# VH-VL binders against Nicotinamide mononucleotide adenylyltransferase (POF1), part 17

Target 1, 258 residues: Nicotinamide mononucleotide adenylyltransferase (POF1), of Saccharomyces cerevisiae (p25576)
Amino acid sequence: MKKTFEQFRKSNLLFQVLKGPQHLECQKLFVLDSSFNPPHLAHFQLLSQTIKNFKLKDTRSHVLLLLAVNNADKLPKPASFPTRLEMMCLFADYLQEKLPQSVVSVGLTVFSKFIDKDKILHEQFVKGCSADIGYLVGFDTIARIFDEKYYHPLKISDVMESFMSGSQLYCLARGDCHLSAESQLRYASDILEGKFEPVIPREWGARIHVMQNDYPALRNVSSSEIRNKLKNGQVESLKDELPLCIYDYLINNKTIFD
Key: E = the ipSAE of ESMFold2; O = the ipSAE of OpenDDE; V2 = 0.75 times the mean of E and O plus 0.25 times the DockQ between their complexes.

## First folded at step 11 (VH-VL; framework fv_prolgolimab)

Design e3 (from d26 with heavy chain Y33W; at its last look DockQ between E and O 0.84; V2 from the best seeds 0.00; counts 0 for: pae E 3.6 > 2)
Fold by ESMFold2, look of step 11:
Structure e3 (fold): chain C 258 residues (1-258), chain A 122 residues (1-122), chain B 106 residues (1-106)
Amino acid sequence: as target 1 above (258 residues)
Amino acid sequence: QVQLVQSGGGLVQPGGSLRLSCAASGFTFSDYWMYWVRQVPGKGLEWVSAISGSGYSTYYADSVKGRFAISRVNAKNTMYLQMNSLRAEDTAVYYCARGEYSYGWPEYFDYWGQGTLVTVSS
Amino acid sequence: QPVLTQPLSVSVALGQTARITCGGNNIGSKSVHWYQQKPGQAPVLVIYDDSDRPSGIPERFSGSNSGNTATLTISRAQAGDEADYYCQVWDSSTWVFGTGTKLTVL
């Protein structure tokens, strides 16, 4: 992945597929947008529980694993982008094995803001197909998407109309966010009741789906918790938090988070 | 061919202890969650305990929590249920079962052992 | 506290179609699994994920799950189908079995 990442970094490209089909191949697109540092079973759970809880079992879906490139070389020592991309490719293989009816792609983008990600995906991945995109996100991402300070002086209702008309947001409630898990679970209904007008149009609540986390072993799993366990030698429990391929990768490369 | 062969069981006094065993063959044991499910004779099925493939994560029904301990030794392809402080209500046929995955979580039981009767009576 | 309610018994004439229901609040959002248990034997998985059959289970076993009701359907019922049948789900905290249904083939 080093050479592929270097080529992207030196290019003027805004988006690139690094693995799997280059364009949308199914009627339904799921986008899993994360730092993948490392990828873990809670990432898979968000996808799998969405399919299960929203009755998408018989829908053939395209899954895009999406990583945003930023100036993260100045952040605390997370895994490098080439290392993350390697793990994302392993995770894509895992997803393809566990969801054989699905098609999986791995992509890279320069954009941090979700409206820009959505625009480039419609231009370069969906390619004019009429597709309803399901974004698989954390609640902190939902909060950022609908925070008007990131769009000022423009109104969210004006900027986001196209995004909200063609997209669904899927999220698992978490106890480690600004809002409590209970408030997160009510978020869509609060929007539908008009509690955030005029900033957030009430009809957008029908596009937001917050689910209770149904799997106890994964309720507190995070990339930081996994990195800490690896550093502390608490590796036995990591088999319950990681796909085996990611577990093996991390055990053979314990210093990538140092 | 997947097989789960149980051993243990029998008659025990209230407050006593028993250890059940489940020997697995025909699959990579450490890849699978394993389970104990019990059935009072003539009654329905009740989940008792679960253990992850690694053995690190364990789960118990409220009725047995603190009294039963599930464990596994992956090198021996064997799962155990240590039952302590047994009560008359624990009288049942105990089955071991292999978990299989539904959308990323082991939700159902695709192979079952033959069952062993535990009777708690004075 | 989740409860999966099944009828106590269902009767079916030989060669006819039997339907066994499993009721639960919004059970349609869950994956429902079904087991057959003959007297003195361990349960055997006959349907998983609402409608999928494990290898070796005849096509005459089928399942559906919608709203508050999951249904196991056995077409062309045979004498060997006489057994107890249990539905089962993962509920976010535990593995839950239905109350059980005795199927009698007449």
Scores: ipSAE 0.411, ipTM 0.751, lowest interface PAE 3.6, mean pLDDT 88
Fold by OpenDDE, look of step 11:
Structure e3 (fold): chain C 258 residues (1-258), chain A 122 residues (1-122), chain B 106 residues (1-106)
Amino acid sequence: as target 1 above (258 residues)
Amino acid sequence: QVQLVQSGGGLVQPGGSLRLSCAASGFTFSDYWMYWVRQVPGKGLEWVSAISGSGYSTYYADSVKGRFAISRVNAKNTMYLQMNSLRAEDTAVYYCARGEYSYGWPEYFDYWGQGTLVTVSS
Amino acid sequence: QPVLTQPLSVSVALGQTARITCGGNNIGSKSVHWYQQKPGQAPVLVIYDDSDRPSGIPERFSGSNSGNTATLTISRAQAGDEADYYCQVWDSSTWVFGTGTKLTVL
């Protein structure tokens, strides 16, 4: 993966699929954007719960695991990009096994902003086909996306209009966020009620789906938490938090986060 | 072939204790959540307890919290239910069951043991 | 906790179609699973995820789920179908079973 990553960097490409179909093969696209440091079962839960809650089990979908490699000139921490890519590929295989109705791709992009990610995906992955795109993200990411401080002097409503008009946002409420889980769950309805106007158009509330975490074992799972457990030698619970392939990878490579 | 074979149970006085066992075969035991479900004779099914594949995560119905303890020894492909402070209302046939995943987590039970009768009576 | 309500009993003539309902608030947003239990036996999964059949379950067993009602349909009912049937869902922290329905084949 090191060579592959270096090749990507040297290519000056803005986006590249490293595993799976090179272009969109289904009308429904799920984009899982994360640091994957490491990937874990809460990522899978977000996807699977989305499919379940919205009765999409019979809908063929394309899942894109997307890693942003912005600031590639800086040493990534803690796991290197090649290491993350290896884990992503393992995770992709896991998803493919668990989701037979889906096809899974692993992609890289140089863009950090969602509007830029969305743009490049439309240009190079979707390639003019009709697509229903769902972005699977954490609530902190949603909060950041709709924080006006990142857009000044431009308005969020202007900058994000194209993105929000063609996308859905899915996330699971968490207890370790700046907002309570209850507040997170009300976020979309609050938007619909106009509580954030004129900063956030009320109609965008219908495109944001904050779901209750229905899997207690995964409610507190995060990459940081997993790394901490590894660091502290608390590996007994990791099997409940990781796909077996990732668990084995981490157990055999405990120093990857050092 | 997946098999769940139960043992234990019997007659016990109120306040007494029993331990149920469920021996699994035909699948990778540690990969699956396991469950206890009970049924009062002539009545419906009630979930009792759940345990993750690793055994780290355990869950209990409110009716048995603090009194029952679920555990497993993966090396022996066996799950247990330690029942303490038994009450008359705990009288039921207890089933062990394997959890099957519904898009991310175990929601339903695809295989069941033969059941074990637990009778709590003075 | 959600309450899953089933009719106490349903009767069907041999060769006819039986429908067993499972009512719950917004149950259509959940995945419903169904079990068959014959006297003196353990439950057997007959439908999962609303409408999927485990291997070995006849095609005459089908399921649907929408709104506030899930339905188990047994077409071409046979004498061997006489049993108790339970719906079941996962709800946030618990595995919840319906009240159960006794199906009689006449």
Scores: ipSAE 0.595, ipTM 0.848, lowest interface PAE 1.0, mean pLDDT 93
ESMFold2 (binder alone), look of step 11: mean pLDDT 92; pTM 0.944

Design e4 (from d26 with light chain S31N; at its last look DockQ between E and O 0.85; V2 from the best seeds 0.00; counts 0 for: pae E 5.9 > 2)
Fold by ESMFold2, look of step 11:
Structure e4 (fold): chain C 258 residues (1-258), chain A 122 residues (1-122), chain B 106 residues (1-106)
Amino acid sequence: as target 1 above (258 residues)
Amino acid sequence: QVQLVQSGGGLVQPGGSLRLSCAASGFTFSDYYMYWVRQVPGKGLEWVSAISGSGYSTYYADSVKGRFAISRVNAKNTMYLQMNSLRAEDTAVYYCARGEYSYGWPEYFDYWGQGTLVTVSS
Amino acid sequence: QPVLTQPLSVSVALGQTARITCGGNNIGSKNVHWYQQKPGQAPVLVIYDDSDRPSGIPERFSGSNSGNTATLTISRAQAGDEADYYCQVWDSSTWVFGTGTKLTVL
């Protein structure tokens, strides 16, 4: 992955698929946008519970695992981008095994903001097809997407109209966030009821889906928690938080987060 | 072939203790959640306890919390249920079962043991 | 404490179609699993994830799940289908079985 990543960084490319189909092959696209540091079963749970809750089991879906190499909110030093890409490819194989009707791609982008990601995906991955893009994200990402400070001096309603017209946001509520899980679950309905007008148009609440996280072992799983357990030698519980292929990778490479 | 062979059980007085065993074969035991499910003769099924493949995560029905302890020894391919402070309402056939994943969580029981009768009476 | 409600009994004539219901608030958002239990035997999984059949279960067994009701359907009922049937879900905090239905093939 080191050479492939360096070729991307030296190129003028804004987006590149590194594994799987180069373009959208299905009418439904799910984008799992994460640091993948490492990938874990809570990433899979978000995808799988979305499929379950919205009755998509028999629908062929395209899943894009997307890594932003210029993510302003995280330093790359916990694990290198080539290392993350290797794990993302292992995770893609896991997803293909668990969801045999799905098609899985792994991609890179230079963009951190979702409006820019959405634009480049429509231009280069969807390529003129009419597609409804489902972004699989954490609640902290939803909060940032709708935080006015990141768009100042422009109004969020003006900047985000195109993105909200063509996308859905899917999220599992988390018990270990600053905002309570109960408040997270109410977020979409609060928007629909107009509680954030005029900043957030009420109709955008129909595009946001915060689901109850009903699986105890995964409710508080995060890449940070996994990295801490690995550093402390607390590796037996990691089998309950990681796909086996990722577990094996981490056990054989314990220093990648140093 | 997947097999779950149970042992233990029998008659015990209220307040007594028993340990049930479930020996597994035909699959990689440590990869699977394992379960105890009970059934009062002539009545319905009730989930009792669950344990993750590693043994790290354990779960209990409210009716048995603090009295029952699930465990496993992966080197022996065996799961256990330690039942303490037994009550008359704990009288049932106890089944062990193997869990399978439904979209990221082990939700259902694809293979079952033969059942072990536990009778709690004075 | 959550309860999945099933009819106590269902009768079906030989060769006809039986339908066994499993009622729960918004059960359509959950994956429903079904078990067959013959007298003196352990349960056997017959449907998982609403509508999928394990290997070895005949196609006469099918399932559906929508709204507040999941349904197990047994087409061309045979004498050997006479058994107790239980639905089951993961219900956010516990594994929950339905109340059970005795299917009688006439």
Scores: ipSAE 0.224, ipTM 0.685, lowest interface PAE 5.9, mean pLDDT 87
Fold by OpenDDE, look of step 11:
Structure e4 (fold): chain C 258 residues (1-258), chain A 122 residues (1-122), chain B 106 residues (1-106)
Amino acid sequence: as target 1 above (258 residues)
Amino acid sequence: QVQLVQSGGGLVQPGGSLRLSCAASGFTFSDYYMYWVRQVPGKGLEWVSAISGSGYSTYYADSVKGRFAISRVNAKNTMYLQMNSLRAEDTAVYYCARGEYSYGWPEYFDYWGQGTLVTVSS
Amino acid sequence: QPVLTQPLSVSVALGQTARITCGGNNIGSKNVHWYQQKPGQAPVLVIYDDSDRPSGIPERFSGSNSGNTATLTISRAQAGDEADYYCQVWDSSTWVFGTGTKLTVL
């Protein structure tokens, strides 16, 4: 993966699929954007609950695991990009096994902003086909996306209109956020009620889906938490938090986060 | 072929203790959540307890919390239910069951043991 | 603490179609699973995830789920279908069973 990553860096490409179909093969696209440091079962939960809650089990979908490699000139911490890519590929195989109705791709992009990610995906992955795109993200990401401080002097409603008109946002409520889980769960309805106007158009509330975390064993799972457990030698619970392939990878490579 | 074979149970006085066992075969035991479900004779099914594949995560119905303890020894492909402070209302046929995943979570039970009767009576 | 309500009993003539309902608030947003239990035997999974059949379960068993009601449908009922049937869901913290329905084949 090191060579592959270096090749990407040297190519000046803005986006590249490293595993799976090179272009969109289904009308429904799920984009899981994360640092994957490491990937874990809460990532799968986000996708699986989305499919279940919205009764999409019989809908063929394309899942894109997307890693942003912005500031590639800086050493990523804690795991290197090649290491993350290796884990992403393992995770992709896991998803492919668990989701037979889906096809899974692993992609890289140089863009950090969602509007830029969305743009490049439309240009190079979707390539003019009709697509229903769902972005799977954490609530902190949603909060950041709709924080006006990042857009001044431009309005969020203007900058994000194209993105929001063609996308759905899915996330799981968590207890480790700046907002309570209850507040997170009300976020979309609050938007619909106009509580954030004129900053956030009320109609965008219908495109934001904050779901309750229904999997008790995964409610407190995060990459940081996993790294901490590894660091502290608390590996017994990791099997409940990781796909077996990732668990084995981490157990055999314990120093990847040093 | 998946098989779950139960043992233990019997007659015990109120306040007494029993331990149930469930021996699994025909699948990778540690990959699955395992469960206890009980049924009062002539009545419906009630979930009792659950344990993750690793054994790290355990769950209990409110009716048995603090009194029952679920455990497993993966090397022996066996799950246990330690029942303490038994009450008359604990009288039931107890089934062990394997959990199957609905995508990311074990929501349903695809294989069941033959059941074992636990009778709590003075 | 959700309650899944089933009719106490359902009767069906041999060769006819039986429908067993499972009621619950917004049960359509959940995945419903169904079990068959014959006297003196352990339950057997007959439907999972609303409408999927395990291997070995006849196609005459089907399931649906919408709104506040899930339904187990048994077409071309046979004498061997006489049993108790239970619906079941996962509800955030507990595995919940329905009250159960006795199906009689006449």
Scores: ipSAE 0.762, ipTM 0.896, lowest interface PAE 0.7, mean pLDDT 94
ESMFold2 (binder alone), look of step 11: mean pLDDT 94; pTM 0.957

## First folded at step 12 (VH-VL; framework fv_prolgolimab)

Design f1 (from e2 with light chain S31Y; at its last fold request DockQ between E and O 0.72; V2 from the best seeds 0.00; counts 0 for: pae E 4.2 > 2)
Fold by OpenDDE, fold request of step 18:
Structure f1 (fold): chain C 258 residues (1-258), chain A 122 residues (1-122), chain B 106 residues (1-106)
Amino acid sequence: as target 1 above (258 residues)
Amino acid sequence: QVQLVQSGGGLVQPGGSLRLSCAASGFTFSDYYMYWVRQVPGKGLEWVSAISGSGYSTYYADSVKGRFAISRVNAKNTMYLQMNSLRAEDTAVYYCARGEYSYAWPEYFDYWGQGTLVTVSS
Amino acid sequence: QPVLTQPLSVSVALGQTARITCGGNNIGSKYVHWYQQKPGQAPVLVIYDDSDRPSGIPERFSGSNSGNTATLTISRAQAGDEADYYCQVWDSSTWVFGTGTKLTVL
C-alpha cells in the first residue's frame, strides 16, 4: 500500500480508486468521507442507519470510502495514509459482506473541501451518469460546511449551490457534539423553517438528514475515542466498536498510533 | 442448525436468587447479540436483557435493572442470567433468544430457546 | 413506554384471510417484526422488517407497515395457524412487543 500511495502522489492525479469498481455502477452513490483513523463500526452504522431510515434495503447502491490526502508536507497523524488505506480496504471488505446489495470502492483524493470532492467525483467517478449522491458525514462536518466564516466574503448560498442541488447530506446525531443531540435533530427542520436565512437557503433543509442513532453503543464512537481507548489499554471495549478485521489489525499492529 | 437449550429456573421465595443458562450451538456464538425475554403465564412477551457478542455491552429492562445480570462465556457457547432479589412479579417463562441483523443493530429475534419457568412464591 | 396495540382476538374461517393489526405512533417509520406462538411453545419469527419472511415460513404469511399501523396478513388460514401473534419493534433504547393477538380459526 505504501508503494501504491507513493505512486498516487507522484502521478499528480486528483482522484484514484484503489479498490473496487473504478467508476460508479449504481444510480445511488454513498460517499463516506472520513479520516478513517481508524475505520470503525460507527461508519458502518451511519450507512446502515441511512439505508434503514430511507427504506433502501433492496436498492442497489455504490459505497465509496473516500480518504482526503492533503498535499501539505505534513505527516498525517497518527496513522500514515498507507496504513489508513490498508484499514479502509479491510473495512471495504467488511462492508461488502454486510451490504450484499451494494458495491464498495476505496478512493483517495487530494481535495479537502466537499465542493472540490464533489466536482472531482462527478468528473472522474460518476462519469456523466445520472447519480443520486449522498454524503455520509459527521454533524460537525455539516456545521462546518454551513459556517459562513469559511466563505466570507462569499455567500454560502452561492458557493455551495451546485453541491447542495445535486447531493444529500446524512449524519447521525451525537452526544459529543457542540450542539445537543436534540438541536442536531432539529437542524434540518430549522433550516426548512428559514431560521438560517439568508445564510442557508431554507430549501436545503430537505437535503440534510440528521438521524437518530439506533445503535446505543455506537452513539459516541469516534476514531479519536478509539485511539484513546487503545492508548489507555481499554481493548475489550473496542470489540463492540470495531469490525473484527479492524480490531485484529489494530491488536496485531499496536504501534500504528504511536 | 441453530439451537438454544435452556436450563435452570424453578421455584424460589421472594428475595431469593436463580441463575438461568442458555447453551447455543449451530452458529458462531460470539457474533450475535443474545437476549432474555420473559412471558408471564397467559400474558405477553417482555424483553428482559441483552448482551453483545463480546459480552462487553449489556442492556436491561427497567423492571430488572440492578437485580438481574446477564453474562456470557463464549468459549462455552453459553449465556447466563443471574437473577437476584426476585419478586413475585418476576414469575414467568424465560426465553433465551438470538438477535438477528438486518442492519448493523439487531432488532428482532430469529431463534428462541424452549423456555424455562421461574416461579417466585412464598 | 412505547406501546404497541393489538386486538385481543381475531377470528377467521378456515381458508379465509386473517389480518392482525399492530398500532403505534408513526410505526410506519420503524420496522415491525411478527412472532407466532402456539400453546406451550416458544415464539417463532414469521415476519421481519415489515414484510420479509424467514426461511420455512409459508407465503401465506405477509406483512405491511404504514402510517400508524402494521398488519400481519395470513391468507388461506389453516387450523395450524391458530396461535398468539405478537408484533415487535426496536424503539431507540428498548425492544418492544405488542400486546398480542389470539387468532382463532373457525
Scores: ipSAE 0.917, ipTM 0.954, lowest interface PAE 0.5, mean pLDDT 95
Fold by ESMFold2, look of step 12:
Structure f1 (fold): chain C 258 residues (1-258), chain A 122 residues (1-122), chain B 106 residues (1-106)
Amino acid sequence: as target 1 above (258 residues)
Amino acid sequence: QVQLVQSGGGLVQPGGSLRLSCAASGFTFSDYYMYWVRQVPGKGLEWVSAISGSGYSTYYADSVKGRFAISRVNAKNTMYLQMNSLRAEDTAVYYCARGEYSYAWPEYFDYWGQGTLVTVSS
Amino acid sequence: QPVLTQPLSVSVALGQTARITCGGNNIGSKYVHWYQQKPGQAPVLVIYDDSDRPSGIPERFSGSNSGNTATLTISRAQAGDEADYYCQVWDSSTWVFGTGTKLTVL
């Protein structure tokens, strides 16, 4: 993956698919946007619970695993981007095994801001298809998306109208967020009741789905928590937090987070 | 063919202890969540405990937390329930059960053992 | 703990349709599972995820779930359907069974 990452970094490309189909192949697209440092079962749970709760088990869906790499910043210390891309490819294989009707792509982009990611995906991955796009995100990402300071001097209602008309946001509530899990679960209904108007139009609440995580052991799992457990030698609980292929990769490569 | 064969049970004094066993066959045991569910004779069903395929994650009903311990030995295809500080209200038929193997969180019990009676009385 | 309320008993004439209800606040937002238990036997799963049948369960068993009520429907009732029936949900932290219904086939 080092050579592939260096070729992308030296290119003028803003987005590239590294594994799987180069363009959208299904009417339903799920985009999982994360650091994947490492990928873990809470990433899978967000996807799998969304598929079950919206009754998409028998529907062919396209899943895009998306990593943002920025050329302006120094390389992150925890794991190199080539190492993360390698784990993302293992995770894509895991997803294909668990969801054999689905199509899985692995991609990377230079953009860190959500609105820029959405624009480049529409231009280069979706390419004008009438797709229903589901973004699988953490609640902190939802909070940033609707923070008007990132759009000033423009109104968020003006800038985001096209995005909100063509997309949905899916999120599992987390116990380790500043906002309580209870408050997170009320977020969409609070929007529908007009409590954030005029900044956030009330109709956008129908596009936001915050769910209670059905899998108790995964409710507080994060890449950071997993890296801490590896550092401390607390590896037995990781068997319930990681796909086996990722667990084996990490046990055989313990220095990637040094 | 999936089978869950239970052993253990019997008459125990209040405050006593008992260990139940559930031997599994016909499936890859370590892939599945396993459960204990109990039933007072002539009454309804009550979930008691659950354990993940690895054995690391365990779950307990409030009524048994701190007194019961679920475990498994995957090399033996066997799950256990250690019951301590037994009370009269623990008198029931205890069933072991398997969680459905799926892409989603196992919410239901697709195969059950034959049950074993535990009686707690003076 | 949430309460899943079922009628104590339901009677059905042989060959007719039986309906067993499971009541709970907003139960339609959850998946409901159903078990059959004959006297002296372990429960058997007959419906999962509201309406799906495990292999080996005849098509005359069906399920539905909306609002505050889930329903198990047994068409063309047979003598062998006489049993206790339990609904069950996962409720974010626990597995919860309904109160149980005795089905009598007349």
Scores: ipSAE 0.595, ipTM 0.820, lowest interface PAE 2.0, mean pLDDT 89
ESMFold2 (binder alone), look of step 12: mean pLDDT 92; pTM 0.938
OpenDDE, look of step 12: ipSAE 0.873; ipTM 0.930
ESMFold2, fold request of step 18: ipSAE 0.335, 0.126, 0.268; ipTM 0.728, 0.681, 0.716
ESMFold2 (binder alone), fold request of step 18: mean pLDDT 92, 92, 93; pTM 0.938, 0.927, 0.949
OpenDDE, fold request of step 18: ipSAE 0.867, 0.821; ipTM 0.929, 0.915

